# Ledger of designs, part 23: VHH binders against q9p7q7r1507to1629

Target 1, 123 residues: q9p7q7r1507to1629
Amino acid sequence: SVLLAEDNIINIKVISRYLERIGVKFKVTMDGLQCVEEWKREKPNFYSLILMDLQMPVMDGYQACNEIRKYELENDYPKVPIVALSANALPHVVLSCKDSGFDSYLAKPITLQHLSLIISGIL
Short names: E, the ipSAE of ESMFold2; O, the ipSAE of OpenDDE; V2, 0.75 times the mean of E and O plus 0.25 times the DockQ between their complexes.

## First folded at step 23 (VHH; framework vhh_8ghr_2)

Design j3 (at its last read DockQ between E and O 0.93; V2 from the best seeds 0.00; counts 0 for: pae E 3.6 > 2)
Fold by ESMFold2, look of step 25:
Parts: sequence; C-alpha cells; structure tokens
Structure j3 (fold): chain B 123 residues (1-123), chain A 122 residues (1-122)
Amino acid sequence: as target 1 above (123 residues)
Amino acid sequence: EVQLVESGGGLVQPGGSLRLSCAASGFTFKSSYVIGWVRRAPGKGEELVARIDPKSGYTRYADSVKGRFTISADISKNTAYLQMNSLRVEDTAVYYCARESIYDFKEGFDYWGQGTLVTVSS
C-alpha cells in the first residue's frame, strides 16, 4: 500500500487517479505530521512507498522524512521508500531531499509515466 | 579521466586543527556534481562528514561534526576543502574525497580519492 502526503486538493485528485490506473492501494494524508503518525500507526512494511510533498502545513516533507528515518533507526525498522514530490528540481532542493533521507524525487507536474516507473521499481 | 586527490592529513593533538584539500581533475566544479568528504574510522563503516555543491554553495554536515568542520570549494582551483577544528580522538579516520551526481539517488558517490589519514592522539 502507498501513503500519499499532499495538501493540495488538485494534486491529490491527479495523483490518486494515477495510483488507481497503476492498480495500487493508497491512503491520503494532508500534512507531514499526519503522514508520520499514519505510518507509525501501521505495522512495518504495511506501506511499501510514501509519496511525500515537500511543502505542507504543520510539518513539511523534509521534517516528516527525517522523523520517519529517525524512528526507523531507533526502532530497528526497515527503511521505507520515500519519494519527494517537488515543485522544482533546483540543486539545493534535490540535495536537501537526499540529506533528509528521501530515496528519490518527482518534479511537479507529476506524470503517470514517471510515477509508474518509481512504483514499478519498488513494488 | 576523473581524479580526486586528497591532501592535508596527519597527526594532531585533541583540540587541534587540520585542513584537508581535494584537488579534482577530469571535471569542473561548475558542473552538476557535489563533493563529499567521507570518513572510515577503525572498526566503523563509512560516514558522510560533509558535502558541498560548489556551484550553488549548498552545504550539509553530519551531526557529529557540526560547528567544528567547515567544507568549502574554490571553483577557480577546482579544489574542495575541509577545515577541521576542535578535533577529537573520535575523528581519527581515513578521509576520502568523493564525487556525487546531484540527481543520482541510487549510486551515491561515483569517484573516490585514495584517502588521507587523520590521526587525533595525545
């Protein structure tokens, strides 16, 4: 199952449609804190992929990713694949994603092809 | 041929300072590559100590060295530096300069130097 963290209704609709076309189960959360708490609520490996928008209210994607990685280390959990959803591909954004513990990124606008490739490489 | 050559290692007392240099050839710092300093301590795995994107100036440090180490780059000399202050015995390691493509998340560092030994001992 895929966990989507995205606060923009339009992006949620687009990505949800793509995920449905790919044929994967998913759940939506609308900020970084909700994402972290939902991921913690389930058993390890329940979510096989997290799609995490970088800009979200309450807790941004960088913070949320870092919290998940800390929790995994502290609890000896497997590392869940986390893919950043980014408004741009500026070098500092991509490097910040690497440093926060993301496994990859998708620059907006997100296409079905790019999302499919990410998911097929993980699922 | 891409090459990275480290220098500046040596023996230093706790609390001392060293400056490591990484001279690059076969590519320029105006490209989409970052330079990282990675250390391997006796009995431990690799630790990314610091990285810099010479073009944008972006830097990142390991928590273990924040406030003590400073990474920098001189684009005109195609050389990166690691200024190491307030050195501790735990900083003893072989320090490697390494290159990473900004956009490659799967294969991190693609070219490595031969390493320079830093020993912090009384």
Scores: ipSAE 0.239, ipTM 0.609, lowest interface PAE 3.2, mean pLDDT 88
Fold by OpenDDE, fold request of step 27:
Structure j3 (fold): chain B 123 residues (1-123), chain A 122 residues (1-122)
Amino acid sequence: as target 1 above (123 residues)
Amino acid sequence: EVQLVESGGGLVQPGGSLRLSCAASGFTFKSSYVIGWVRRAPGKGEELVARIDPKSGYTRYADSVKGRFTISADISKNTAYLQMNSLRVEDTAVYYCARESIYDFKEGFDYWGQGTLVTVSS
């Protein structure tokens, strides 16, 4: 299952459509806090991938990723792949993603092709 | 051929200062790489001390060195530096400079220097 953290309704619709076409189950959260809470609610490995927008209300993607990583370490959980959804690929943004513990980034607009590659484990 | 060469290590007293240099060749600091200083103290694992994107100036520091160490880069010389002030005994280590691709999330540092020894002792 894929966990999507995205607050933009249009992006949610687009990504959801892509995930449906790919044939994966997914859950949508609308901020970083909801994402973390939803992830914690399920057993380890329940979610095989988290797609996380960087800019969200309440808690942004950087913070959410950090919290997930901390929780994983504290509970000896396996690392869940977390992919940042970014408006750009500027060096400082990418480096901030790396510093926050993201496994990869995907520049917006999100495409079915890129999403498929990530889900297939290529990225 | 990519190569990183450290220099500037030595013996210093606690509270002293030292400036390390990392001369890079085989690639340009204008490309999409960051330079990190990684240290390995005796009997301990490696610790990322500081990292810089030479092009943007974006830096990261370990908490243990914040306020004391400064990483910088001179693009014209393709050289990175680590200014180490207020040195402590626990800063004793072999200091390596290493390269990491900004956009590679998996490989980490792909090239390393030979390291330079920094010994802080009274």
Scores: ipSAE 0.733, ipTM 0.864, lowest interface PAE 0.6, mean pLDDT 95
ESMFold2, look of step 23: ipSAE 0.218; ipTM 0.587
ESMFold2 (binder alone), look of step 23: mean pLDDT 82; pTM 0.832
OpenDDE, look of step 23: ipSAE 0.565; ipTM 0.798
ESMFold2 (binder alone), look of step 25: mean pLDDT 82; pTM 0.831
OpenDDE, look of step 25: ipSAE 0.660; ipTM 0.836
ESMFold2, fold request of step 27: ipSAE 0.184, 0.233, 0.157; ipTM 0.560, 0.607, 0.532
ESMFold2 (binder alone), fold request of step 27: mean pLDDT 83, 83, 83; pTM 0.840, 0.838, 0.837
OpenDDE, fold request of step 27: ipSAE 0.726, 0.733; ipTM 0.863, 0.866
ESMFold2, last read: ipSAE 0.194, 0.180, 0.222; ipTM 0.580, 0.564, 0.592
ESMFold2 (binder alone), last read: mean pLDDT 83, 83, 83; pTM 0.838, 0.838, 0.839
OpenDDE, last read: ipSAE 0.731, 0.729, 0.721; ipTM 0.866, 0.865, 0.861

Design j4 (at its last look DockQ between E and O 0.22; V2 from the best seeds 0.00; counts 0 for: pae E 9.2 > 2, placed apart)
Fold by ESMFold2, look of step 23:
Structure j4 (fold): chain B 123 residues (1-123), chain A 122 residues (1-122)
Amino acid sequence: as target 1 above (123 residues)
Amino acid sequence: EVQLVESGGGLVQPGGSLRLSCAASGFTFSSSYVIGWVRRAPGKGEELVARIDPYSGYTRYADSVKGRFTISADISKNTAYLQMNSLRVEDTAVYYCARESIYSFTEGFDVWGQGTLVTVSS
């Protein structure tokens, strides 16, 4: 299953339709804290991929990613693939994502083709 | 050929300083690459010590060296540097300069230098 963390209703609807077309099960959370809590609630490897927006209320995507990676290290868990959803592809933003522990990124607007390629490469 | 060449290693007393250089040839520092310093002590794994994006100046350090080491780059000389202060015996290692594509999250460093030995001993 895929875990989506996104606070924009329009983006949620678009990405959800893409995930349905790809044929994967998914759950939506609306901020970074909800994302971290939901991921911790399930067994390791229950979610095969996290799609995480960088800008969210309560806890942003950078913080959420750091929390997940810290938790994995502390508990000797396998590393879940985490893909950043980014409004831009400036080199500093991409480097910040890598340093926070993201495995890849998708620049908005997200297309079915790009999302499908990421999922097929991970799942 | 694309190459990285380290220099500036040697023997230094605890508490001393060294400055390592990493001269690049066959490519120019750009916004598509970062330069890292990786060290390997005998019988130990590799540790990423510091990383810099020469274009933006963004840096990151291992916790073990924060406050003591400074990475920098001079685009006009196509050279990166590692200033190592307050050296400890535990810093003894071969230090490698390496290049990494900023956009290749799943790929590691693609160009490595030959390494320069740093020995911290009385």
Scores: ipSAE 0.012, ipTM 0.310, lowest interface PAE 9.2, mean pLDDT 85
Fold by OpenDDE, look of step 23:
Structure j4 (fold): chain B 123 residues (1-123), chain A 122 residues (1-122)
Amino acid sequence: as target 1 above (123 residues)
Amino acid sequence: EVQLVESGGGLVQPGGSLRLSCAASGFTFSSSYVIGWVRRAPGKGEELVARIDPYSGYTRYADSVKGRFTISADISKNTAYLQMNSLRVEDTAVYYCARESIYSFTEGFDVWGQGTLVTVSS
């Protein structure tokens, strides 16, 4: 299953459509905190991939990613692949994502082809 | 063929400057890749010196070179650069340019240049 963290309704619709076409089950959260909480609520490896928008209310993607990584280490959980989604609103996206513990990066607008490529490489 | 070719290395005195170039071919500097400079000093392991996302221009530096080195990229020339100022003897190394795909950070650098030797000596 894929966990999507995205606060933009249009992006949620688009990405959800792509995920449906790819044929993967997914759940949507609206901010980083919800994403982390949802991920923690499930068993390890329940989610095989997290798609996380970087800019979200309450808790952004960077913070959420950090929280997940910390929790993984503290609980000896397997590392879940986390892919950053960004509109490149800020110039420090790609390298910051890498430094923050993300496994991959997708620039918006998200395309089916790129999403498929990422998912096929991870799942 | 995908290729990175470094140039600009050489012998320089301490306090001197060099500018390395990394010419890419077979692929274009895009949002899909970040470019890094990795150096290997004699008897030491690899050190990531600097990274740049050519698309956004975002850069990151090793603490050992902050304030002295500047990484940049010219998308129109498909070339990355490393401006090295205030060079020190400990900067002596073979400097490699490398490409990393943003689609998988875990895979690391997937394309490397042949390297260019930088020797800092009195």
Scores: ipSAE 0.025, ipTM 0.443, lowest interface PAE 3.4, mean pLDDT 91
ESMFold2 (binder alone), look of step 23: mean pLDDT 84; pTM 0.841

Design j5 (at its last look DockQ between E and O 0.28; V2 from the best seeds 0.00; counts 0 for: pae E 13.8 > 2, grease 27.2 > 24.2, SAP .707 > .668)
Fold by ESMFold2, look of step 23:
Structure j5 (fold): chain B 123 residues (1-123), chain A 122 residues (1-122)
Amino acid sequence: as target 1 above (123 residues)
Amino acid sequence: EVQLVESGGGLVQPGGSLRLSCAASGFTFKSSYVIGWVRRAPGKGEELVARIDPKEGYTRYADSVKGRFTISADISKNTAYLQMNSLRVEDTAVYYCARESIYSFYEGFDYWGQGTLVTVSS
């Protein structure tokens, strides 16, 4: 299963349709805190990929990624693939994603082709 | 199946030039893939010589070859090229064409050609 963290309803609709076309099961959360708590609620490896928007209310994507990585380290969990959903690919954004522990990024607007390639390489 | 096929290697004198070609199949340069040329000199590890995003036109070069080598691509032929000028003995290596992985911020390649030998010797 894929875990999507995105607070923009239009982006949720678009990405959800792409995930349906790719044929993967997924769950949507609308902020970083919900994402972290949902990931913790399930057993390790239940989610094989997290798609995480960087800008969200309550807890942003950088904070959420950091919390997941800390929890994995503290509990000796395998590292879940986390892909940042970024409004742009500016160099400082890319560096911040790497430093926060993201595995990759997708620049918005997200295309089916790019999402499919990311998922096929992980799943 | 993704394939990368290099050609154009050979024996050349110092100061000479060669043009390497990398014909790709199983994917298109219209996609978001980056193509790189990586070389492996005798007794040394791999060195990324040059990379190109054919879709966006962005290129990068290793300091060791900057100003002497030029990477390019022909999207309609699905082929990348490495023009190597002012060749030196230390450019002697097997040159591989490779496709950059899209899964990582970390620099890495998921498909490789078989390599073409370039020998620079008097």
Scores: ipSAE 0.000, ipTM 0.160, lowest interface PAE 13.8, mean pLDDT 83
Fold by OpenDDE, look of step 23:
Structure j5 (fold): chain B 123 residues (1-123), chain A 122 residues (1-122)
Amino acid sequence: as target 1 above (123 residues)
Amino acid sequence: EVQLVESGGGLVQPGGSLRLSCAASGFTFKSSYVIGWVRRAPGKGEELVARIDPKEGYTRYADSVKGRFTISADISKNTAYLQMNSLRVEDTAVYYCARESIYSFYEGFDYWGQGTLVTVSS
């Protein structure tokens, strides 16, 4: 299953459509806090991938990713792949994602081809 | 096969200019890759000089070269460039072109060129 953290309704619709076409199950959360809580609610390895927007209300993607990584270490959980979604493709953003514990970066607009490529490499 | 080939290095006086080229093959700049210039000066470690997302055109520079160096990419030629102006003696180094995939952060740069020597000396 894939966990999508995205606060933009249009992006949610687009990404959801792509995920459906790829044939993967997924849940949607609207901010980083909800994403972390949803992930924690499920057993380890329930989610095989998290797609996380960087800019969200309440808690942004950087914070959410960091919280997940901390929780994984504290509870000896397997590391879940987390892919950052961002409209900003500046190199420093990519580096920030890496520093925050993201496994990969996907610049918006999200395409089916890019999403499929990432998912095929992870799932 | 992925390959990066640097060129354009040489000897130049302080205040001079050089333009380095990085010809890439085996992959396309239209893909999700970042191209970086990394330099290694004698007796020093690696320093990331500049990075570019060729597809989007976004760039980043080390503070040490801001305002003097410009990284660019020509997608049609699958080639990245480093325009170096106002060169200083401390810019002397072997300059490497390297590729980083944004689909994974496992190893950072995954392919490197052979490097080109830039010597700034009066």
Scores: ipSAE 0.079, ipTM 0.506, lowest interface PAE 2.7, mean pLDDT 91
ESMFold2 (binder alone), look of step 23: mean pLDDT 84; pTM 0.855

## First folded at step 25 (VHH; framework vhh_8ghr_2)

Design L1 (at its last look DockQ between E and O 0.09; V2 from the best seeds 0.00; counts 0 for: pae E 17.4 > 2, placed apart)
Fold by OpenDDE, look of step 25:
Formats: structure tokens, C-alpha cells, sequence
Structure L1 (fold): chain B 123 residues (1-123), chain A 122 residues (1-122)
């Protein structure tokens, strides 16, 4: 299953459509806090991939990713792949993602091809 | 061939200062790489001390060195620096200069220097 953290309704619709076409189960959360809480609620390895927007209300993607990584270490959980979704690919943004513990970076607009490549390499 | 060569290490008293240099060759600081200083203290693991993107001077520091160490880069010389002030005994370590690709999430640092020893002792 894939966990999607995205607050933009249009992006949710587009990404959800792609995920459906790919044939993977997924759940949507609207901010980083919800994403973290949903991930914690399930058993380890329940989610095989997290797609996380960087800019979200309440808790942004950087914070959410960091929280997940901390929780994994504290509880000896397997590391879940987390892919950052962002509107730009500026070097400092990419570095910030790396620093926060992301496994990959995907620049918007998200395409089916790019998403398929990411998922095929992880799932 | 990519090469990183550190210099500037030595013996210093607590509260003293040192400036390390990392001369890079085989690639340009204008490329998609960042430069980091990583230290290995006796009996301890590796610690990333500081990192810089030479192109825009985006920097990161370990909490243990914030306010005391400053990383910088001179693109014209293809050289990175680590200014270490207010040195402490616990800063004693071999300091390595290393290169990291901005867009590679898997490899981490791909090239390392031979390291330079910094000893802080009374």
C-alpha cells in the first residue's frame, strides 16, 4: 500500500488517478501530522511507500519525514521508502530532503511515467 | 580523476583555532556536488561536521560545532575550508573532506580525502 500526503485537491486527484491505473492500494492524508499518525497506526511494512508533499499545513513534509525516521529508529522499525513531492528541484530543496531522510525526490508536475518508475523500483 | 586533499591539521590547545583546507581536483565546485567535513574520533563513529554547496553557500552544521566552526568554499580555487574556533578536547579527530552528489540519495559521500589529524590537548 502507498500512503499519500498531499493537501492540494487537484494534486490528490491526479496522483490518485495514477495510483489507480498502476493498480496499487493507497490512502490519502492531508498534512504531515495525519501522515505520520496514519503510518504509526498501521503495522510495520503495511505501507511500502510514502509519497509526501513538502509544503503542507499543520506539519510540512520535512518534519513528517523526520518524525517517521525518528520513530523507526526508536522502535526498530524497518525503513519505509519516502519520496518527496515538490514544485521545484532547486539544489537546496533537494539537499533539505536528503537531510530530512527522504529516499528520493520527484518534481511536480507528477507524471504517470515517473510515478510508475518509482513504484516499480520499490514495490 | 577525482581527488580531495586535506591540510591544516595539527596540535592545538583547548580554546584555540585551526583552519582546514580541502583542495579538490577532477571536478569543479560549479557542478552538482557539495563538500562535507566528516570527522572520526578515536573509538567513535563518523560524524558529519559541516557541509556546503559551493554554488550558493548553503551550509549545514552538526549541533556539536554550531557557533564554533564555519565551512566555506572558494570556487575560483576549487577549495573548501573549515574554520574551527573555540576548539575542545572532544573535537580531537581525523577530519576528512568528502564529496556528495546533490541528486544521489543512495551513495552519500562518494570521494574522500586521506584525512588530517586534529588534536586538541592541554
Amino acid sequence: as target 1 above (123 residues)
Amino acid sequence: EVQLVESGGGLVQPGGSLRLSCAASGFTFKSSYVIGWVRRAPGKGEELVARIDPKDSYTRYADSVKGRFTISADISKNTAYLQMNSLRVEDTAVYYCARESIYDFKEGFDYWGQGTLVTVSS
Scores: ipSAE 0.509, ipTM 0.775, lowest interface PAE 0.9, mean pLDDT 95
Fold by ESMFold2, look of step 25:
Structure L1 (fold): chain B 123 residues (1-123), chain A 122 residues (1-122)
Amino acid sequence: as target 1 above (123 residues)
Amino acid sequence: EVQLVESGGGLVQPGGSLRLSCAASGFTFKSSYVIGWVRRAPGKGEELVARIDPKDSYTRYADSVKGRFTISADISKNTAYLQMNSLRVEDTAVYYCARESIYDFKEGFDYWGQGTLVTVSS
């Protein structure tokens, strides 16, 4: 199962449609805090991938990713793949994602083909 | 609390053998973490000599040590090993056990041991 963290309703609809066409189960959360809480609520490895928008209310994607990585370290959990959803791939954005613990990123607009490749485990 | 503790270093003659151990705590090898051995010779930079993914025992070696060094892991003991055979004077270095950073797709390490000295001299 995929965990989507995205606060923009249009983006949620687009990405949800892509996930449905790919045939994966997913859950939507609308801010970073909801994402972290939902991920913690389930057992390790229940979510095989987190798609996380960088800009969200309450807790942004950078903070949420950092919280998940800290929790994994503190509790001997395997690293869940976390892919940033980013408005661009400028070098400073990529560096900030790496510092926060993201595994990869997808630049918006997200396409079905790029999302499919990420889900298949290809970077 | 992640901790890596090396042991097994010492003085050995050229052509000799040593086995280094790296005992890990604060995480388990059952998880998908990669463990590496990195060495630093006096006045030189760091060289990754070997790495292993303990989950599937996939290994990779520096060209300088292929055929002579073997990395392995014992999941039940949460310990990684570096068997060093046919040692040469240029293998003299402090050897560090390290855990690969989970957010880098390149060789990058987030936790390091204190190092163990290996000296190869006649």
Scores: ipSAE 0.000, ipTM 0.089, lowest interface PAE 17.4, mean pLDDT 81
ESMFold2 (binder alone), look of step 25: mean pLDDT 81; pTM 0.817

Design L2 (at its last look DockQ between E and O 0.30; V2 from the best seeds 0.00; counts 0 for: pae E 5.2 > 2, grease 27.3 > 24.2)
Fold by ESMFold2, look of step 25:
Structure L2 (fold): chain B 123 residues (1-123), chain A 122 residues (1-122)
Amino acid sequence: as target 1 above (123 residues)
Amino acid sequence: EVQLVESGGGLVQPGGSLRLSCAASGFTFKSSYVIGWVRRAPGKGEELVARIDPKSGYTRYADSVKGRFTISADISKNTAYLQMNSLRVEDTAVYYCARESIYDFKEYFDYWGQGTLVTVSS
């Protein structure tokens, strides 16, 4: 199952439609804190991928990713793939994603083709 | 041909300082590559000590060296530096200069220097 963290209603609708077309189960959360808490609530391998917007209220994507990575290290959990959803591909943004523990990023606007490839593990 | 040539390693007492240099050839610091310093201690795996994107000035440090080490780059000389202050015995390691593409998230440094030994001992 895929966990989507996105606070923009339009982006949620677009990404949800793409995930439906790809045929994967998913759940939506609307800020970084909700994302971390939902991920912790389930078994370690329940979510196989997290799609996480970088800019969210309450807890941003950088903080949320870091919290998940710390929790995994503390509990000796396997590393869940976390993909950043970013408004741009500026070098400082991409480097910040790497340093926060993200595994990849997708620049908005997100396409079905790129999302499909990331889910299949090609990107 | 990409090459990274390190210098500046040696023996130093605790509390001392060293400055490592990494002269790059086969690519320029104006490109979309970052330079990292990675260290390998005998009983430990590899640790990314510091990273710099010379073009933007973005830097990152391991928590273990923050406030003591400073990474910098001179684009005109195509050379990166690691200033190491307040050295501790735990900093003893072989230090490697390495190149990374910004957009490769696998954290694969594709080219490495030969390594320079830093020994911190009384």
Scores: ipSAE 0.040, ipTM 0.431, lowest interface PAE 5.2, mean pLDDT 86
Fold by OpenDDE, look of step 25:
Structure L2 (fold): chain B 123 residues (1-123), chain A 122 residues (1-122)
Amino acid sequence: as target 1 above (123 residues)
Amino acid sequence: EVQLVESGGGLVQPGGSLRLSCAASGFTFKSSYVIGWVRRAPGKGEELVARIDPKSGYTRYADSVKGRFTISADISKNTAYLQMNSLRVEDTAVYYCARESIYDFKEYFDYWGQGTLVTVSS
């Protein structure tokens, strides 16, 4: 299953459509806190991938990713792949993602091809 | 030709300060490169001390130097700096300036300076 953290309704709709076409189950959260809480609620390895927007209310993607990584370490959980959904690939953004514990990033706008490639490599 | 030249190293007592400089040529700090300071202590491996994206001013530090070292960049001079305060004996190392490229979410140090020796000893 894929966990999507995205607060933009249009992006949610687009990504959801892609995930459906790919044939993967997924759940949507609308901020970083909800994402973290949902991930914690399930057993380890329940989610095979987290797609996380960087800019979200309440808790942004950077904070959420960092929180997940901390929790994994504290509880000896397997590391879940987390992919940042980013508006750009500027160095400081990429570095921030890496420093926060992201495994990769997808530049917006998200395409089915890119999403399929990432999912096929992980799942 | 890309070139990085470090300077400012030397002998200093514990608690002292040094300021390292990295003069870059062959490319501009206005481009999408990151500058890092990497040190190699005797008998130890390389440690990334600090990095800066000159364009954005984004900086990151190793936990070992956080609060003591400050990395900065002067775009007009195409030079990066490492201000080292409250130096400790364990900070003794050869300090290298390196250009970092990011490709496909991977970091590559593609050019290095010759290094400058920093010795912290009483």
Scores: ipSAE 0.415, ipTM 0.757, lowest interface PAE 0.9, mean pLDDT 94
ESMFold2 (binder alone), look of step 25: mean pLDDT 84; pTM 0.851

Design L3 (at its last look DockQ between E and O 0.04; V2 from the best seeds 0.00; counts 0 for: pae O 12.1 > 2, placed apart)
Fold by OpenDDE, look of step 25:
Structure L3 (fold): chain B 123 residues (1-123), chain A 122 residues (1-122)
Amino acid sequence: as target 1 above (123 residues)
Amino acid sequence: EVQLVESGGGLVQPGGSLRLSCAASGFTFKSSYVIGWVRRAPGKGEELVARIDPKSGYTRYADSVKGRFTISADISKNTAYLQMNSLRVEDTAVYYCARESIYDYKEGFDYWGQGTLVTVSS
């Protein structure tokens, strides 16, 4: 299963459509806090991938990723792959993602082809 | 050092077949890389022909080659292949093997082979 964290309704629709076409089950959360809480609610390895927008209300993607990584370490959980979604791919953003514990980075707009390849390589 | 070496190109008649190989070194197909075949026809720009994630076997094709071309990968040999059937004159091009990291898709293909020429002519 894939966990999607995205606050933009249009982006949710687009990415959801892609995930459906790929044939993977997924759940949508609309901010980083919801994402973290949903991920914690399920057993380890329930989610095989998290797609996380960087810019979200309440809690952004950077904070959410950090929280997940801390929780993993504290509870000896396996590391879940987390892919950052961003409007741009500037070097400083990429570095920030790495520092926050992201495994991968996708610049928007998200394409079906690249999403499919990432998912196929991770799941 | 990362290297990609193509082979298998040549002259073939329309309707014929060729099988291209891409021998990769300096990295493993077990890692998070995608292998692609990109072609450049005379007077035309680059066209992504096919892509494969060697780990999963997941493939994508350009509409222009769907049903005719098959991309595959042998992890044990660290080699990717492009089986080209029902070749057409418009398939004439230099075919390049290229590597793409799935962790930084903006970067696109970061390494390329030298290319192999495929000529389809009667």
Scores: ipSAE 0.000, ipTM 0.225, lowest interface PAE 12.1, mean pLDDT 90
Fold by ESMFold2, look of step 25:
Structure L3 (fold): chain B 123 residues (1-123), chain A 122 residues (1-122)
Amino acid sequence: as target 1 above (123 residues)
Amino acid sequence: EVQLVESGGGLVQPGGSLRLSCAASGFTFKSSYVIGWVRRAPGKGEELVARIDPKSGYTRYADSVKGRFTISADISKNTAYLQMNSLRVEDTAVYYCARESIYDYKEGFDYWGQGTLVTVSS
């Protein structure tokens, strides 16, 4: 299953349609705190991929990613693949994602082709 | 051929300072590469100590060295530096300079120096 963290309703609809087309199960959360709590609620490896928007209310994507990575280290959990959903590919954004513990990024606008490639790389 | 050559390691007492240098050749700091310092101590894994994008000036530090170490770069000399202050015994390690592409998340660091030993002891 895929965990989507995105607060923009239009983006949620678009990405959800792509995930349905690809044929994967997914769940949507609308902020970073909800994403972290939902991920903790399930057993390790239940989610095989997290798609996480960088800008969200309550807890942003950088904070959420960092919290997941800390939790994994503290509990000896396997590292879940986390892909950032980014508005751009400016160097400081890309480097900040690397330093927060993201495994990759997708620059918006997100396409079915790019999303399919990311998901295929984890299967 | 890409080369990274570290220098400046040595023996120092706790609380002391050292400056490491990383001279790069085969590529320029005006490109899409970052320079990282990675250390490896016996019984511990590798730790990314600091990272710099010489072109943009972006830097990042491991929590273990924040406030004590400073990474910098001189584009005209194609050289990166790691200023290490307030050294502790646990900073004892071989320090490697390494190169990483900004946009390639899959390869990690692609070229490594030979390493320079830093020993912090009474």
Scores: ipSAE 0.059, ipTM 0.509, lowest interface PAE 6.1, mean pLDDT 87
ESMFold2 (binder alone), look of step 25: mean pLDDT 82; pTM 0.832

